# VHH binders against Late secretory pathway protein AVL9 homolog (AVL9), part 4

Target 1, 145 residues: Late secretory pathway protein AVL9 homolog (AVL9), of Homo sapiens (Human) (q8nbf6r17to161)
Amino acid sequence: LHIVVVGFHHKKGCQVEFSYPPLIPGDGHDSHTLPEEWKYLPFLALPDGAHNYQEDTVFFHLPPRNGNGATVFGISCYRQIEAKALKVRQADITRETVQKSVCVLSKLPLYGLLQAKLQLITHAYFEEKDFSQISILKELYEHMN
Key: E = the ipSAE of ESMFold2; O = the ipSAE of OpenDDE; V2 = 0.75 times the mean of E and O plus 0.25 times the DockQ between their complexes.

## First folded at step 1 (VHH)

Design n3 (framework vhh_7n9e_1)
Fold by ESMFold2-Fast, scan of step 1:
Parts: structure tokens; C-alpha cells; sequence
Structure n3 (fold): chain B 145 residues (1-145), chain A 126 residues (1-126)
């Protein structure tokens, strides 16, 4: 079970900004490094298109890490917000719109139990207008376990 | 001028087979990894399979492993997906991708699969 935040960086493109617990053992929660088998996670979590909508929910699958295990199930809640609305603007936010997805990765297809909760948590995360606030993401993880 | 044109979809009964093709043009096909993805009605997008530029490294989603086979013909600039033992759960729009691109337009960043096509619809009846 993992909580993952995927965002867009103006120079690096789509990347994982946060994971809890970390996707790679030994890395920090803010590590951008992904298992090679999951290198497609950022683009699966962020919807295609012109992003002419404020929020969206997508379901996706990732291959097993060792090729011998079960499919990993993902659910992503996408949201965007104007950068000028942020209470705290991080140094690497240089564009007018901030786009992020909050995702849950699970070995079980828990979509029916988590979708509404994930949408509410994503909304609350954006309502903080300060994306350094990880306490709400930790609360989501604890609530799921 | 990158173009990817998917074909081969259709209506098939459970247990049946289909072979999808993706005709690539406008880039050096043999230099790129290629991917198949799908999106079922009312569901999010799903990564299905990927193949290295040489064809030597191949990966599959667990839901299709053992039933689907990805392959490529670099001389013909074509990507294939052989689908066997199809299930109703395989019903989806199938698309091929070279990778994904990030664009900036109108004050927004947009992430999109690096493909040019409408995909090909696969419908599996029970």
C-alpha cells in the first residue's frame, strides 16, 4: 500500500514528488526515483489532454516489480490550482497553474472503498494551498490501514 | 510529423483472438521503445505492454500476461499486439504510444501519450 503524489515540474516533466511509505526502500519520502517496472506511473496518474477540467479520477494498473507477482492497482485523483492562489509558493513553481495527482497503490483492487475518500483528501490537500503539508497524506494512509 | 495509426480492432466472442497493428511514420521507429495501452468504458487508462527498440526486452501487465504477445517489425515500422483468449474485461479502446510528451500551452502543462491516432476499439462479447 502506498500513497503517491505526482506533479509536473517545468523542467523535468511529470514526476513523483512524494511517496509514503517510500517506493524504493531507503529513499526519502520526497525521492523522485521509481522502480524501472513503474517508470510509467507519472503519465498514467496524470490525465492526457488539454487539462480543460479542474479534477478527474483515473484507475490504472502497474506490472509486478519482479514479474512473478500480482498486478498493482492504482487510483489517481487529479486536480489543478492557480499558482497565485497558493499560500506558500515553492521555488520550483514557475508556471501559472499547478497540476497534481494524489494516488493510492495497492495489491488489492480497493477502488470502491477508496475513490470518494481519495477525492476528499485530494480536495483538502489543495485547500491547504501549501503542498509541503504532508500530514493530510499520512492521515489518508493511516485511515486506509 | 509523428503519426501512429492503430487498426485491427473489432467485435469478438469471449475466447477469441484479434491482432492489432500500429503503423508508425515520421520518426526512426527502430530507435524508440513502443507501448500499448487501453482504456475501458468508465475506467481509467491502463498500461498493457511495452517493447524495447530492438525487441529483446518485453513487459506485460499481469492482467494480460500469457494471453497477449507484443512484437515489432522495424523494417515495416509496425508494432503488433496479438491478443488470445480474450475476455469481456478486455473490452477497451486500444492505442499505441512512442512515449509521452509534456507540453506547455495557455498557461498550463499538459501530459499526453506520444501518439497520433484515435485508437482501435476492441469489444468482447460474453
Amino acid sequence: as target 1 above (145 residues)
Amino acid sequence: DVQLVESGGGLVQAGGSLRLSCAASGFTFSSYEMYWGRQAPGKGREWVSGISSSGSTIAYASSVKGRFTISRDNAKNTLYLQMNNLKPEDTALYYCARDYEVTYSGGEYTTSFDYWGQGTQVTVSS
Scores: ipSAE 0.000, ipTM 0.118, lowest interface PAE 16.8, mean pLDDT 71

Design n4 (framework vhh_7n9e_1; at its last look DockQ between E and O 0.03; V2 from the best seeds 0.00; counts 0 for: pae E 14.8 > 2, framework grips, grease 27.4 > 24.2, SAP .688 > .668, placed apart)
Fold by ESMFold2-Fast, scan of step 1:
Structure n4 (fold): chain B 145 residues (1-145), chain A 125 residues (1-125)
Amino acid sequence: as target 1 above (145 residues)
Amino acid sequence: DVQLVESGGGLVQAGGSLRLSCAASGFTFSDYYMYWGRQAPGKGREWVSGISSSGSTIAYASSVKGRFTISRDNAKNTLYLQMNNLKPEDTALYYCATGPSYDELWNYLSGFDYWGQGTQVTVSS
């Protein structure tokens, strides 16, 4: 259903930084606003012990956004990188490390195939050292079909 | 066995303050995300606030943003919730919880791993 990037922000806490297609119809891809049913998404997407780990993968679920839907399955690939290693540093990054999760939300629990692809794309996303390069995330979405 | 014990609740007048504590044992507290949730009489549970294992990442429900402050002391295995400018609608049983464990990937589908028994907060007008 969606590709979502969740980040840690030193002042605002964990929040959605990007979604494709947008989580709320009509919002921009960079909207931080979440559906009420998915208010816990940022916390579910970030693994326990994130401060100790360079990368991790977590699985979670979200309720349907409307009463006629099925459970939505989430797969999150977490990674962290030193802010000093970034080619492009965003204005709101003031910590020494940048911590983000790249998530896929799907109605199908295709863990094996999707997990492998998510890990590869997440590594590529971080290896760009420029989080404005979202073409990789769009490619992931196209390959989910 | 994971154990979470909340304390600090009580009766307080609107506009007052309370500080809740959650004493954790049975797991490596410093490695886990911690959360505060609440359940008002006759209603379902709702999320209030969350804090990462290091304390560097914090978020709040919109209803409490600016009034409540979550914090943790990893040396004491204790989670805190400072509640200021309390309103009658904050009346609820407050409980702490730990987030999904990556060691139990399958349980992420169930939401929060563990919840405490709770501490009652009653705000009179």
Scores: ipSAE 0.000, ipTM 0.157, lowest interface PAE 13.5, mean pLDDT 72
Fold by OpenDDE, look of step 2:
Structure n4 (fold): chain B 145 residues (1-145), chain A 125 residues (1-125)
Amino acid sequence: as target 1 above (145 residues)
Amino acid sequence: DVQLVESGGGLVQAGGSLRLSCAASGFTFSDYYMYWGRQAPGKGREWVSGISSSGSTIAYASSVKGRFTISRDNAKNTLYLQMNNLKPEDTALYYCATGPSYDELWNYLSGFDYWGQGTQVTVSS
């Protein structure tokens, strides 16, 4: 199980900004590196056209990792906020709006169980107005395990 | 036993209004955050709104913000949802739920979660 934040970069496109635990063993939580089999994770979590909506939830599947046959199920709740509303603006924020998604990756299809919960967590995450505040995401993971 | 009983649903035309109520019992209502959620056919349960125990903190999903108003009467152990300017996409079974404080949601979402049976809201175009 992973908690993942995907953000949109105006030059780089969607990318993983945070993962807990790290998607790649040994990497930091802020690594953008993805396993090859999950190279489309950012696109799936924050699909093109998402900017047209204030918020939504999407569901996706990822191939298994490490040769096991277990499909990984993903649920992504994305939102956007005006950059000016942020308490802390990151240097890479050049757009008027900041779009990010909070994702849960699980080997269990927990869509129905997690959707509302993830929406609440995503809301809370955005309400911090500081995306460096990732404790809520870590706590989410700890609680889910 | 925790009980949550929703009411106030019905059939309305687009642009119409409804007021939902949720009668709570079996717990100290005034000590808990309350939430509204909904589930449309073929879709998962969606969060709609939340309100703190005192009512001082309120949150809405972007899809309903500006149209829906959550409130509570702790003396009556009742949660309300005023829904204005309803849209067909608001059609869903609406649930009320009790939960921990907003600041502690990530710690308790999986451990403490009671939902009512829901009240049906249907918005025709």
Scores: ipSAE 0.130, ipTM 0.578, lowest interface PAE 2.0, mean pLDDT 88
Fold by ESMFold2, look of step 2:
Structure n4 (fold): chain B 145 residues (1-145), chain A 125 residues (1-125)
Amino acid sequence: as target 1 above (145 residues)
Amino acid sequence: DVQLVESGGGLVQAGGSLRLSCAASGFTFSDYYMYWGRQAPGKGREWVSGISSSGSTIAYASSVKGRFTISRDNAKNTLYLQMNNLKPEDTALYYCATGPSYDELWNYLSGFDYWGQGTQVTVSS
């Protein structure tokens, strides 16, 4: 249904930074605007306390939009990365931390193999060190459909 | 060596309750999202519930919401599922699961989830 990137904003907290397709038709892919049914999406995708770990994966549900009755399934892979090229996991790197999650929203049930594949794609997305490189996320969307 | 061992299954009457446990070893339990899945005879696997590493985020499949409660004890490396108001359609092999370790993911060659062997839950009418 959508691929969503949620990031932590130091003043606004968790917010949607990217969606493909856009969460609200007519909005841009970089819109922060959420449907009322999904107002808690950023919190579900990037929960409080996620910054305590380098990586985490969470599952969540959202209400169906416009009352179509199908639960929306969500899976989110969180990563925390410092700007310098650290290839090992550390707990103490907090000064220039980038915290983001890559989420899949789907009407289809999510399986554990999808969890592992999303973790790999999230890893590749962070290894680009340029979060504007969204082609891998668009490819994931096409592959899931 | 990751090991997940489920227990607490059994035969129960409709409307009854069971509590499942999953003992974990071989990995840093507090770093991982944990979940329960189930597989009924002749059906595919169904996600049941998940809980974040800290326990702060919890989600349920719509078929069990309000009846099942997931929890974890990071000090005991144990995941739990309290199942209330059981229905015959809840009959399944219940298993706990987690994703690959960070070390395996780092090598890019590991995409496997780790699964327990499961514990059978049978609900009579």
Scores: ipSAE 0.000, ipTM 0.146, lowest interface PAE 14.8, mean pLDDT 66
ESMFold2 (binder alone), look of step 2: mean pLDDT 82; pTM 0.832

Design n5 (framework vhh_7n9e_1)
Fold by ESMFold2-Fast, scan of step 1:
Structure n5 (fold): chain B 145 residues (1-145), chain A 125 residues (1-125)
Amino acid sequence: as target 1 above (145 residues)
Amino acid sequence: DVQLVESGGGLVQAGGSLRLSCAASGFTFSSYAMYWGRQAPGKGREWVSGISYSGGSTAYASSVKGRFTISRDNAKNTLYLQMNNLKPEDTALYYCAKDRGYYDSSGYWDAFDIWGQGTQVTVSS
């Protein structure tokens, strides 16, 4: 049900940088705030050791939120890019590389074709070299619902 | 009335090369991601490669990474698959597919919207 971008900040660690639709109703798409039940989402989506890989895909689970009663399935494709290759540089980028993951959260089981499409979208997102270009992430959501 | 017509298959010796083409019509080709899939006799369909609408991003199944190259010509509404260093296990009917663009109520997300006979690739040892 959600597209989520997770990044690594040198002072704050792993954090949600974008979600569509927002993970908390009423918040902005760029809110870093997480539901209490999903406080570990950033670490599951961009795990320790991700910096050792150019890119990879991980699957994870989140507990149900009050009222839904169902396990939430997550798939995350994470990737690295050299900071100097970015068209739009963030003020807080102090590393030689930038790590981000693009995640899908769904109440439905995940399948191979969905993984393949997520990988394509993640590559396209990084190819923009401008992480404010979120239209492709909204397209991913529309194609899954 | 989406239509996809594959061509370029044939018989080739192991280690050889083939270039497949897919002619697309009935939709705005430049607005959709495109895929190649294949089906060996008696087996299910396997995803092989994908390319974004602009051609700026590509992805490959691990079994073909480094040997196959997907590309597109949006002006000609044509998708290509360059296959190098072919192996007997690459023997299959190859299909091109349009990105579906929606998730249906069947409970499965299907990226493929396939409208063709496919093109047969046979690799002898």
Scores: ipSAE 0.000, ipTM 0.159, lowest interface PAE 15.7, mean pLDDT 74

Design n6 (framework vhh_7n9e_1)
Fold by ESMFold2-Fast, scan of step 1:
Structure n6 (fold): chain B 145 residues (1-145), chain A 126 residues (1-126)
Amino acid sequence: as target 1 above (145 residues)
Amino acid sequence: DVQLVESGGGLVQAGGSLRLSCAASGFTFSSYWMYWGRQAPGKGREWVSGISGSGGSTAYASSVKGRFTISRDNAKNTLYLQMNNLKPEDTALYYCARGETYYDILTGYSEYFQHWGQGTQVTVSS
């Protein structure tokens, strides 16, 4: 079970910006490092063509980390916001629009309620207009666990 | 530059078997779900089977479950479909596809097939 934030960086493309609990044991919550089996998670969670929509929800699967375990299910809620609307603009934001997805990774296919909660939390995360405010993401994890 | 090349199709009698292959290049094969789809003459494209990047999870359309087996060899970047007990209604052009977004009947999310190959024709006669 993980909460993951994926964003677009002008030099690196799509990347993981936050995870809770960390995707790799021992890493920090802000680590960009992914398990080899999940290296395309950012691509699946943050579609490049999503600029046509303010908001979207994407469903995907990830392979098991050990090769023989159960499939991991992903739900991603994508949003975009004009950079100028941010109350706190991070130094590395150089694009006119900030694009991010908030994702839930689960061993169980818990759709419906999970999608609704994820959408609500994603809205709240963007409404802070300060993406360093991660307490709402930790609250999502507590609600799902 | 994603490239998918299907092979192994042909003409077989009802009750026969065929093994299809799909050679993949231009991406990290083991990181993607792969799918087999088919298109019968005069009909739309339909999903047949899917397999996770590791090969640990598989799924099948009801019409082929128990008769077809999907597998992969990640060291060779190759996807396979073993087709047994073929029926005339299995006649179609068979395609492999790299997964982007998919639908699991149990979980309810949508499937989209991107990066289709050119296909390999399977014809089953009585």
Scores: ipSAE 0.000, ipTM 0.094, lowest interface PAE 19.2, mean pLDDT 72

Design n7 (framework vhh_7n9e_1)
Fold by ESMFold2-Fast, scan of step 1:
Structure n7 (fold): chain B 145 residues (1-145), chain A 126 residues (1-126)
Amino acid sequence: as target 1 above (145 residues)
Amino acid sequence: DVQLVESGGGLVQAGGSLRLSCAASGFTFSNYDMYWGRQAPGKGREWVSGISGSGDSTAYASSVKGRFTISRDNAKNTLYLQMNNLKPEDTALYYCAAKTYRVEITYPGGETYDYWGQGTQVTVSS
């Protein structure tokens, strides 16, 4: 079980910006490094076409990391916001809009309450207009333990 | 046909309490996530709190967490905001808003809420 934030970088495309707990044990929460099996996670969570829409929720799945084991289920709620509306701006933003997704990775395909909570938290995360405010994302993880 | 009508605002001294209500009509209330937002003079709209359609999930802005409590009564189509330990900086027009979230729904416009109320004024004096 992981909470993941995926963003779009003008030169690198979609990349992981935050994970809790870290996707690779021993890495920092802000590491961009992914397990080889999950190299497509950023594109599945924040697909290329997402920039055409204000927000949406998408379901996807990832292979197990060890070759053996269960499919990993993902749910991503993505949204965009005008860069000028942000209280805290990243120095490398060159686009008029900032796109990010908040994802939950789980070994079980949980819907209903999980989806509702994720959508609510994603809205709250964007409404802070300060993406460094990650306490709400950690609360989402605690809610799903 | 959608109506959101806020009430319960007023003038209160710092440290006081108020309970806001939002009466909803014209849509299936329990199918919508509900939100409280506020706008102070000279500032943009600020999100305050949200609650899922069932009432089982809530979220709060850091500035109000621990002081405000959001709740809803789906049988009465009413949303509430209990505000305790009010501060002068809580002075704002408070409005409720409704938003549907569904898998694979796309939003082509710049709208984050489907519907807004007109608001109820909260003034906190020092």
Scores: ipSAE 0.000, ipTM 0.195, lowest interface PAE 15.1, mean pLDDT 74

Design n8 (framework vhh_7n9e_1; at its last look DockQ between E and O 0.08; V2 from the best seeds 0.00; counts 0 for: pae E 10.6 > 2, grease 29.9 > 24.2, SAP .712 > .668, placed apart)
Fold by ESMFold2, look of step 2:
Parts: structure tokens; C-alpha cells; sequence
Structure n8 (fold): chain B 145 residues (1-145), chain A 124 residues (1-124)
């Protein structure tokens, strides 16, 4: 169904930062807007206790859109990077944590098949040094097909 | 210079086992995810299995899950593929490759690095 990036915003909390295809048809890939049926997606994908872990994998499910289909299955790979890992060399470094998860939403419960690929792609996404680089995420979507 | 050398292929009867090795040199092996691919005669390349640089996560194509096991030994700069319960449809040239997902994408510029391959032939 979708590749989704959920991140922690310092004022808004957990929110969807990217979706491909968009979660709402007609919205941009950078839309924060969620279907009503999936209003809890950010909290399922990036749970509040996640900041206690450097990385984790979470499985969850969502109701079908418009009530007429099979359960939607989600797998989320969470990671965080602390400023000490990235900005240790500068004296003016604020010790800031960046938390994100990369999620796959699917009609099929293929979590084991996709888990390590999602972990590989999530790791690469964090290592790109540029969170706007989405080509790897699009490749994951195409690979699922 | 980057070098990947596969070994361990051969002729084996259906139901048999083989263990492939990929010796790596010319780069910091533990920094890169690796994968095994294969190419059957007259067909395109197929991704078979991948593993992260630390070895902490592995993934498999559905056609081989439960039969193949990927592993690595970072002290020996070597990637492995244990193949069990081999079938004639597993006949292919097997190769290892560097997965450029861990911030090295720009250092490898134009192409992923690929090994020469080792032939696996499974007889009926």
C-alpha cells in the first residue's frame, strides 16, 4: 500500500513526514494529513517508549479504508541518532536526538519477508546525511512489487 | 581496489547442499551491507539474500527462505551463503555484491561492486 516516514517534531510530536503513494489521494508526498481510520498511525509507528531504544522493529495493524477490505498490516523500523554521533567535533554542539521510523503498509502479512530489507533501507536512510533523499524509499516500494 | 571473489560452487544433486564464500578486499568490509544474487541461464539477475554490515539483520527472497542462510565473518572479510535442499531451479551463477546503502553511495560513484560469480548446477 504505502511507504511512510514518521518523525518526531519538536513542537507537534509524532507525525507522518512522507508517504508514497500519498496517504490521502491528491495530497503531496510530504502531507501530514491522515485518514480518520489511521489517525493513530504515527503513535503505532513511533511509540512514546521508543526513545529508550537506539533501534526497534514494531508490528501493528490498521483498519481497512472505508470499512470494506482486509486488515492493513504495518511493519515499522525505528532508529534514532544522537548529536554526539554526528556533531561530536564542534564545541557548540547541542546534544539533540533525531528519531524516525520507516514503515511499510501492506494488504499481506509478509512481515518476516520484508523485515530485514526494511531494516537495511532504514539504516541507509539514516546514513544518507540528507533526510530529503527519498529515492531509496521509492526503490523499496518498487521492490515490494 | 575493491575485489570480491566467490568460491564454493559446483555440481550437486537435487536435495544436496553447498556453501558459498565471498572473499572481500580493498574496502572496509564491516562498513557495508552485502548481498548474494544469482543469474540463471537466459534470465535476468535475481536478488537472493542480504545482510547488514554488522551482520545483525538478514533478509531472503521467498524462493529460498528456510533453505538458504546468509552470514558474514567481519574478522575474515568473508561473506557466506549456506544453501540446503537444493533444487534444479537453483541452478545459476551466484555472485556477491556490495550494497551501497550506508553513506558510501557517493564514494562508489557509478556502479555497485560485483564479484565474478561462482557457478552452481543442480542436477535432477
Amino acid sequence: as target 1 above (145 residues)
Amino acid sequence: DVQLVESGGGLVQAGGSLRLSCAASGFTFSSYAMYWGRQAPGKGREWVSGITGSGGYTAYASSVKGRFTISRDNAKNTLYLQMNNLKPEDTALYYCAVEDLFGSYYELDEYDYWGQGTQVTVSS
Scores: ipSAE 0.006, ipTM 0.193, lowest interface PAE 10.6, mean pLDDT 69
Fold by OpenDDE, look of step 2:
Structure n8 (fold): chain B 145 residues (1-145), chain A 124 residues (1-124)
Amino acid sequence: as target 1 above (145 residues)
Amino acid sequence: DVQLVESGGGLVQAGGSLRLSCAASGFTFSSYAMYWGRQAPGKGREWVSGITGSGGYTAYASSVKGRFTISRDNAKNTLYLQMNNLKPEDTALYYCAVEDLFGSYYELDEYDYWGQGTQVTVSS
C-alpha cells in the first residue's frame, strides 16, 4: 500500500512528488524515482486532458513490482487550484493553475471503498493551500493499515 | 452491527437552512472518517462532504462549498451537516456514511456503510 502524490509541471511533466511509504526502499518521501515497471504511474494518475476538469477520479492498474505477484490497483483523485490561491507558492510554479493527484496504490481492488475517502483527503490536502503539508496523507496511510 | 440513522431533512424554500444529523452506533465513532452523500432524483449518489475521525480535516464538494458545514460530536456519536443558502439543486436524499478499513475488505459485500437517508427538498 502506498499513498502517492503526482503533480504536473509544465517544465517537467507529470512526476511523483510524494510517496508514503517511499516507492523505492531507502528513498525519501519526496523522491521522484519510480520503479521501472511503474514508469507510467504519473501519466496514469494524472492523465492528459485532466486540466479540462476541476476534479475527477481515475482508476488504473500497475504490474507487480518484481514481475511476480498480484496486480496493483491504483485510484487517483486529481484536482487543480489557482496558483494565486496558494499560501505557499513554490518557485517552479509558473502556470496559472496547479494540478495534483492523490493516489492510493493497493494490491486489493478497493475502488468503491476508497473513492469517497480519497476525495475527502484530496480536498483536505488542497484546502491546506500548502502542498508541503503532508500530514493528512500520512494519516490516511496510517488509518488504512 | 454498524447503524447510521439520518434526521433533520424536510421542505425548505430556496435560501433557507437545514441541519442534518446522523446518529452512529456499532463502531468506534471517533476512529473513522464520516461522510455525507446525496442522491437526487434520476441521478446517482454523489459525495457531498467528509470529516476525519478527529474532526481535524473537512472537505466539501465544489457544489456545496461555502454553504455547507460538516461537523461531528464524538461524545455523542453524531455527525452533522449544516446546510445554508439551500438551492433547488440541493434537493436529494441525503445519506450518512462511514468508511471501512483495508482489513474488512474481504468481509464486505458493500464498500461503505450507509444509512437510510433523510429527504431534503428545496422549493423555488
Scores: ipSAE 0.017, ipTM 0.273, lowest interface PAE 7.2, mean pLDDT 87
Fold by ESMFold2-Fast, scan of step 1:
Structure n8 (fold): chain B 145 residues (1-145), chain A 124 residues (1-124)
Amino acid sequence: as target 1 above (145 residues)
Amino acid sequence: DVQLVESGGGLVQAGGSLRLSCAASGFTFSSYAMYWGRQAPGKGREWVSGITGSGGYTAYASSVKGRFTISRDNAKNTLYLQMNNLKPEDTALYYCAVEDLFGSYYELDEYDYWGQGTQVTVSS
């Protein structure tokens, strides 16, 4: 079970900006490094077509790892906001709009209710207008785990 | 204690509209997210829509997005579901539920505060 934030970097494209717990044990929560099996996660969670929409939800799958053999289910809710609306503008923001996704990775297929709650949580996350405010994401993890 | 009373269901032809209401009491209405769920004959409960306590943010199941609109009137402690372009597959008993954002993610029937429901039947 992981909560993941994926954003767009002007040089690197889509990348993981936050994970809780970290996707690789021992890494920091802000690590951009991914397990080899999950290297396409950023693209699946925030696909190329996402920039055409104000908000949307996408479902995806990741291959198993750690010998489990079970498919990992992903649900991503992405949204965009004008950079000028941010209370705290990060130095790496070079676009007029900022797009990020909030994702849940789970071994259990929990689409219906989780989709509703994830969409509301994503709205609340963007409402802070400060993407360093990750308490709501940690709360999501604690209550799902 | 907590009470949820749904109303507004009925028989309607495909393509028609209905507005459901849920009268809530026994808790601080504006402090809790509210949800609509439904249960078709012989099936488990499925979530339909959700709304934050303030009414600022809403969410919808893919099957109803664009057709249904959830809203709330916090002064009246009432939740609404406006249902447009109804389809036969929308036929179900519709329930409202109260839960915070971090409540159950696994089973809709874990919500302790479901109402008794209001029946919606859509004829072809």
Scores: ipSAE 0.006, ipTM 0.396, lowest interface PAE 9.2, mean pLDDT 78
ESMFold2 (binder alone), look of step 2: mean pLDDT 83; pTM 0.829

Design n9 (framework vhh_7n9e_1)
Fold by ESMFold2-Fast, scan of step 1:
Order: C-alpha cells, then structure tokens, then sequence
Structure n9 (fold): chain B 145 residues (1-145), chain A 123 residues (1-123)
C-alpha cells in the first residue's frame, strides 16, 4: 500500500517525512500531511524505548481510511544515527541524533521474508547517510506488489 | 470495557498552572500511545499532545509547546498534562484519548473515550 519514513525529532515531534506512493492522493512524496484516520501513524511507528535503542522492529495496525475498508497492517524498522555522520547535514545538528523509522503499510499481514527485506533496506538507507536517496525505498514497494 | 476519566481542571488566572490527570482502565495501559485533546467553546476539537506507551517520545501542538508537558505513570495507569503559563485561549474542555487500534482486536478507529475536564483561564 505504502512505504513511509517517519522522523523522530525532539523539538518538532514525530512526523511523516516521506511516503511512496503519497498517503494523500495529489500530495508530494515529502508531504507531512496525514489522512485524518491515520494522524497517529508517527506514534504507532515508534518502538517503546526508542531513545535507548539503536534499532528495533514494531508491528502495528491502522483503521481503514473511509470506514468501509479492511484493516491496514504496518511494520516499522527503526534506526538512529548521529547527525555528525550525515553526508547531507541539517542546519542545527551539533550533538543531535537523527532517529527514523522505515515503515511498510499493507492490506496483507507482513511475514518473515518481507520483514527481513525491510531490515536490510533500512540499514542500506541509513548507510547512504543521505536520506534524500529514496530509490531503495521505491524498490521495496515494487517487491511487495 | 475501556474507561478514561479526566480530572484536575478548574478556574485559574492567566499565567497560572494546572495539572490534569487521566485515570485509565480496561486495557494494558503501558502498551498504548495516549493523547490529550481539547475543545474550546464554539470551536472544533484540536490535538494538544501525545506520548508513546513507554513515555520515551512526546509531541505537542505548536500552540502549547514549551508551556505544557505530557507524562505518564504506567504503574498507576495514569496520564498527566502539566500546564504552565496558562492563557485565556487555553480555556477548553480537555479530554484524554487512547489509540487502541494498535493492539485491540476489532478496533478500526482512533478512540476518544474520556468525557473531559473543564479548564477556564481568566484574565
């Protein structure tokens, strides 16, 4: 259904930073706007104790957007990286840790092979040290179809 | 059955402080994200703050950031909202909410089950 990147920023809070395809038809891939039914998606994607962990995987559920659909299944793979390690650095990044989850939303329950692929792709996404490199996230989506 | 009971509201002068509480029962409190929302007279509901199940992550609406602090005590099944430097525009019915779709079988919506506690801020 969708690949979503959720960012965890202490000052801004949790928000969607990227989606493919866009969560709202007509929006850009970098839109932070969520469907009303999915407004809490950023919190659902955060594993408990995220501030103390280098990585983790969480499963969650979302309601149907129009109230007349099937439950949406989610899997989130969380990682963190020190901002100083980034190739493309943000404006105020001294001693800041960048925390992100790569999530897959599907109408089908996710299982071991897709979970393993998500973990590998999340690792590769962070290894680029440039979060604008989204081709690998698009490849994950194509693999699910 | 899930129950959320808010308390701690009241009348306070501008610049003052209040601490709201939400007593939760009927679900495994520590595993669910919790939220505070409010509804001012004549206006729609607005989201105020949220906290993850562990308490490790929090988020705030821009209108309250820096003045309000959300917290939880999982041993007591209680959610809190510490409200400092209150302004007349903070006057509203405050309610707590749980997103039970994450773990609750058969849930297909975000849940707002608290009846609310009234906060009135006078100038």
Amino acid sequence: as target 1 above (145 residues)
Amino acid sequence: DVQLVESGGGLVQAGGSLRLSCAASGFTFSTYAMYWGRQAPGKGREWVSGISGSGGSTAYASSVKGRFTISRDNAKNTLYLQMNNLKPEDTALYYCAADLSFYEWGSDTYDYWGQGTQVTVSS
Scores: ipSAE 0.000, ipTM 0.134, lowest interface PAE 16.4, mean pLDDT 71

Design o1 (framework vhh_4orz_3)
Fold by ESMFold2-Fast, scan of step 1:
Structure o1 (fold): chain B 145 residues (1-145), chain A 122 residues (1-122)
Amino acid sequence: as target 1 above (145 residues)
Amino acid sequence: EVQLVESGGGLVQAGGSLRLFCAASGFTFSSYAMAWLRQAPGKRREWVALIYSGGSTDYADSVKDRFTISRDNAKNTVSLQMNSLKPEDTAIYFCAADYGLGWDEYSEYDYWGQGTQVTVSS
């Protein structure tokens, strides 16, 4: 079970910006490094068409990390916010919006209540207007585990 | 090929109105945020107004309540309605397009028009 934040970097494209617990044991929560088997996770969680929506939810799956495990199920809620609305931002007017997804990776295909809770948490995360405030994401993990 | 072509600029008296248009082609217009920026003689380029792909808008404080940005996705156009014009609004006005992803200080608008001159007298 992991909580993951995916965002868009202007030069590198979609990247994992945060994970809890870390996707690779020993790495920091802010590591961009992914298991090779999960290299497409950022694009599955924050697909190209995401820019057409203010928010949406997508479901996806990832292969077993060691090749002998079960399929990993993902659910991603992504949102868009105006860069100028952020409390902390790098530039005034280079990219008008910030798109990020909050996703949950689970060994079970979780529908219904998890989707509703993830949508609420994603909204709260954006409402902070400071994406470094990760306490709400840790709360989501504790509630799920 | 990508093109942004501005029109509607001209000379107007203080207190008057002008409407600028930007016709876009060569990209999926509805997926892009559209902006108007201006540059007065001897000054740096400044942002004026922005309309996101979803339709929400944002304005510089200097033009808020006087200017209105809108878009027509069927015609691939964005417009800027400028009311209560002041001599300080005199500038070359540029249309710009941005995919709407990120806010990095090293990024810039994806596409730019050549600009249209607006002159407000008196």
Scores: ipSAE 0.000, ipTM 0.118, lowest interface PAE 15.0, mean pLDDT 74

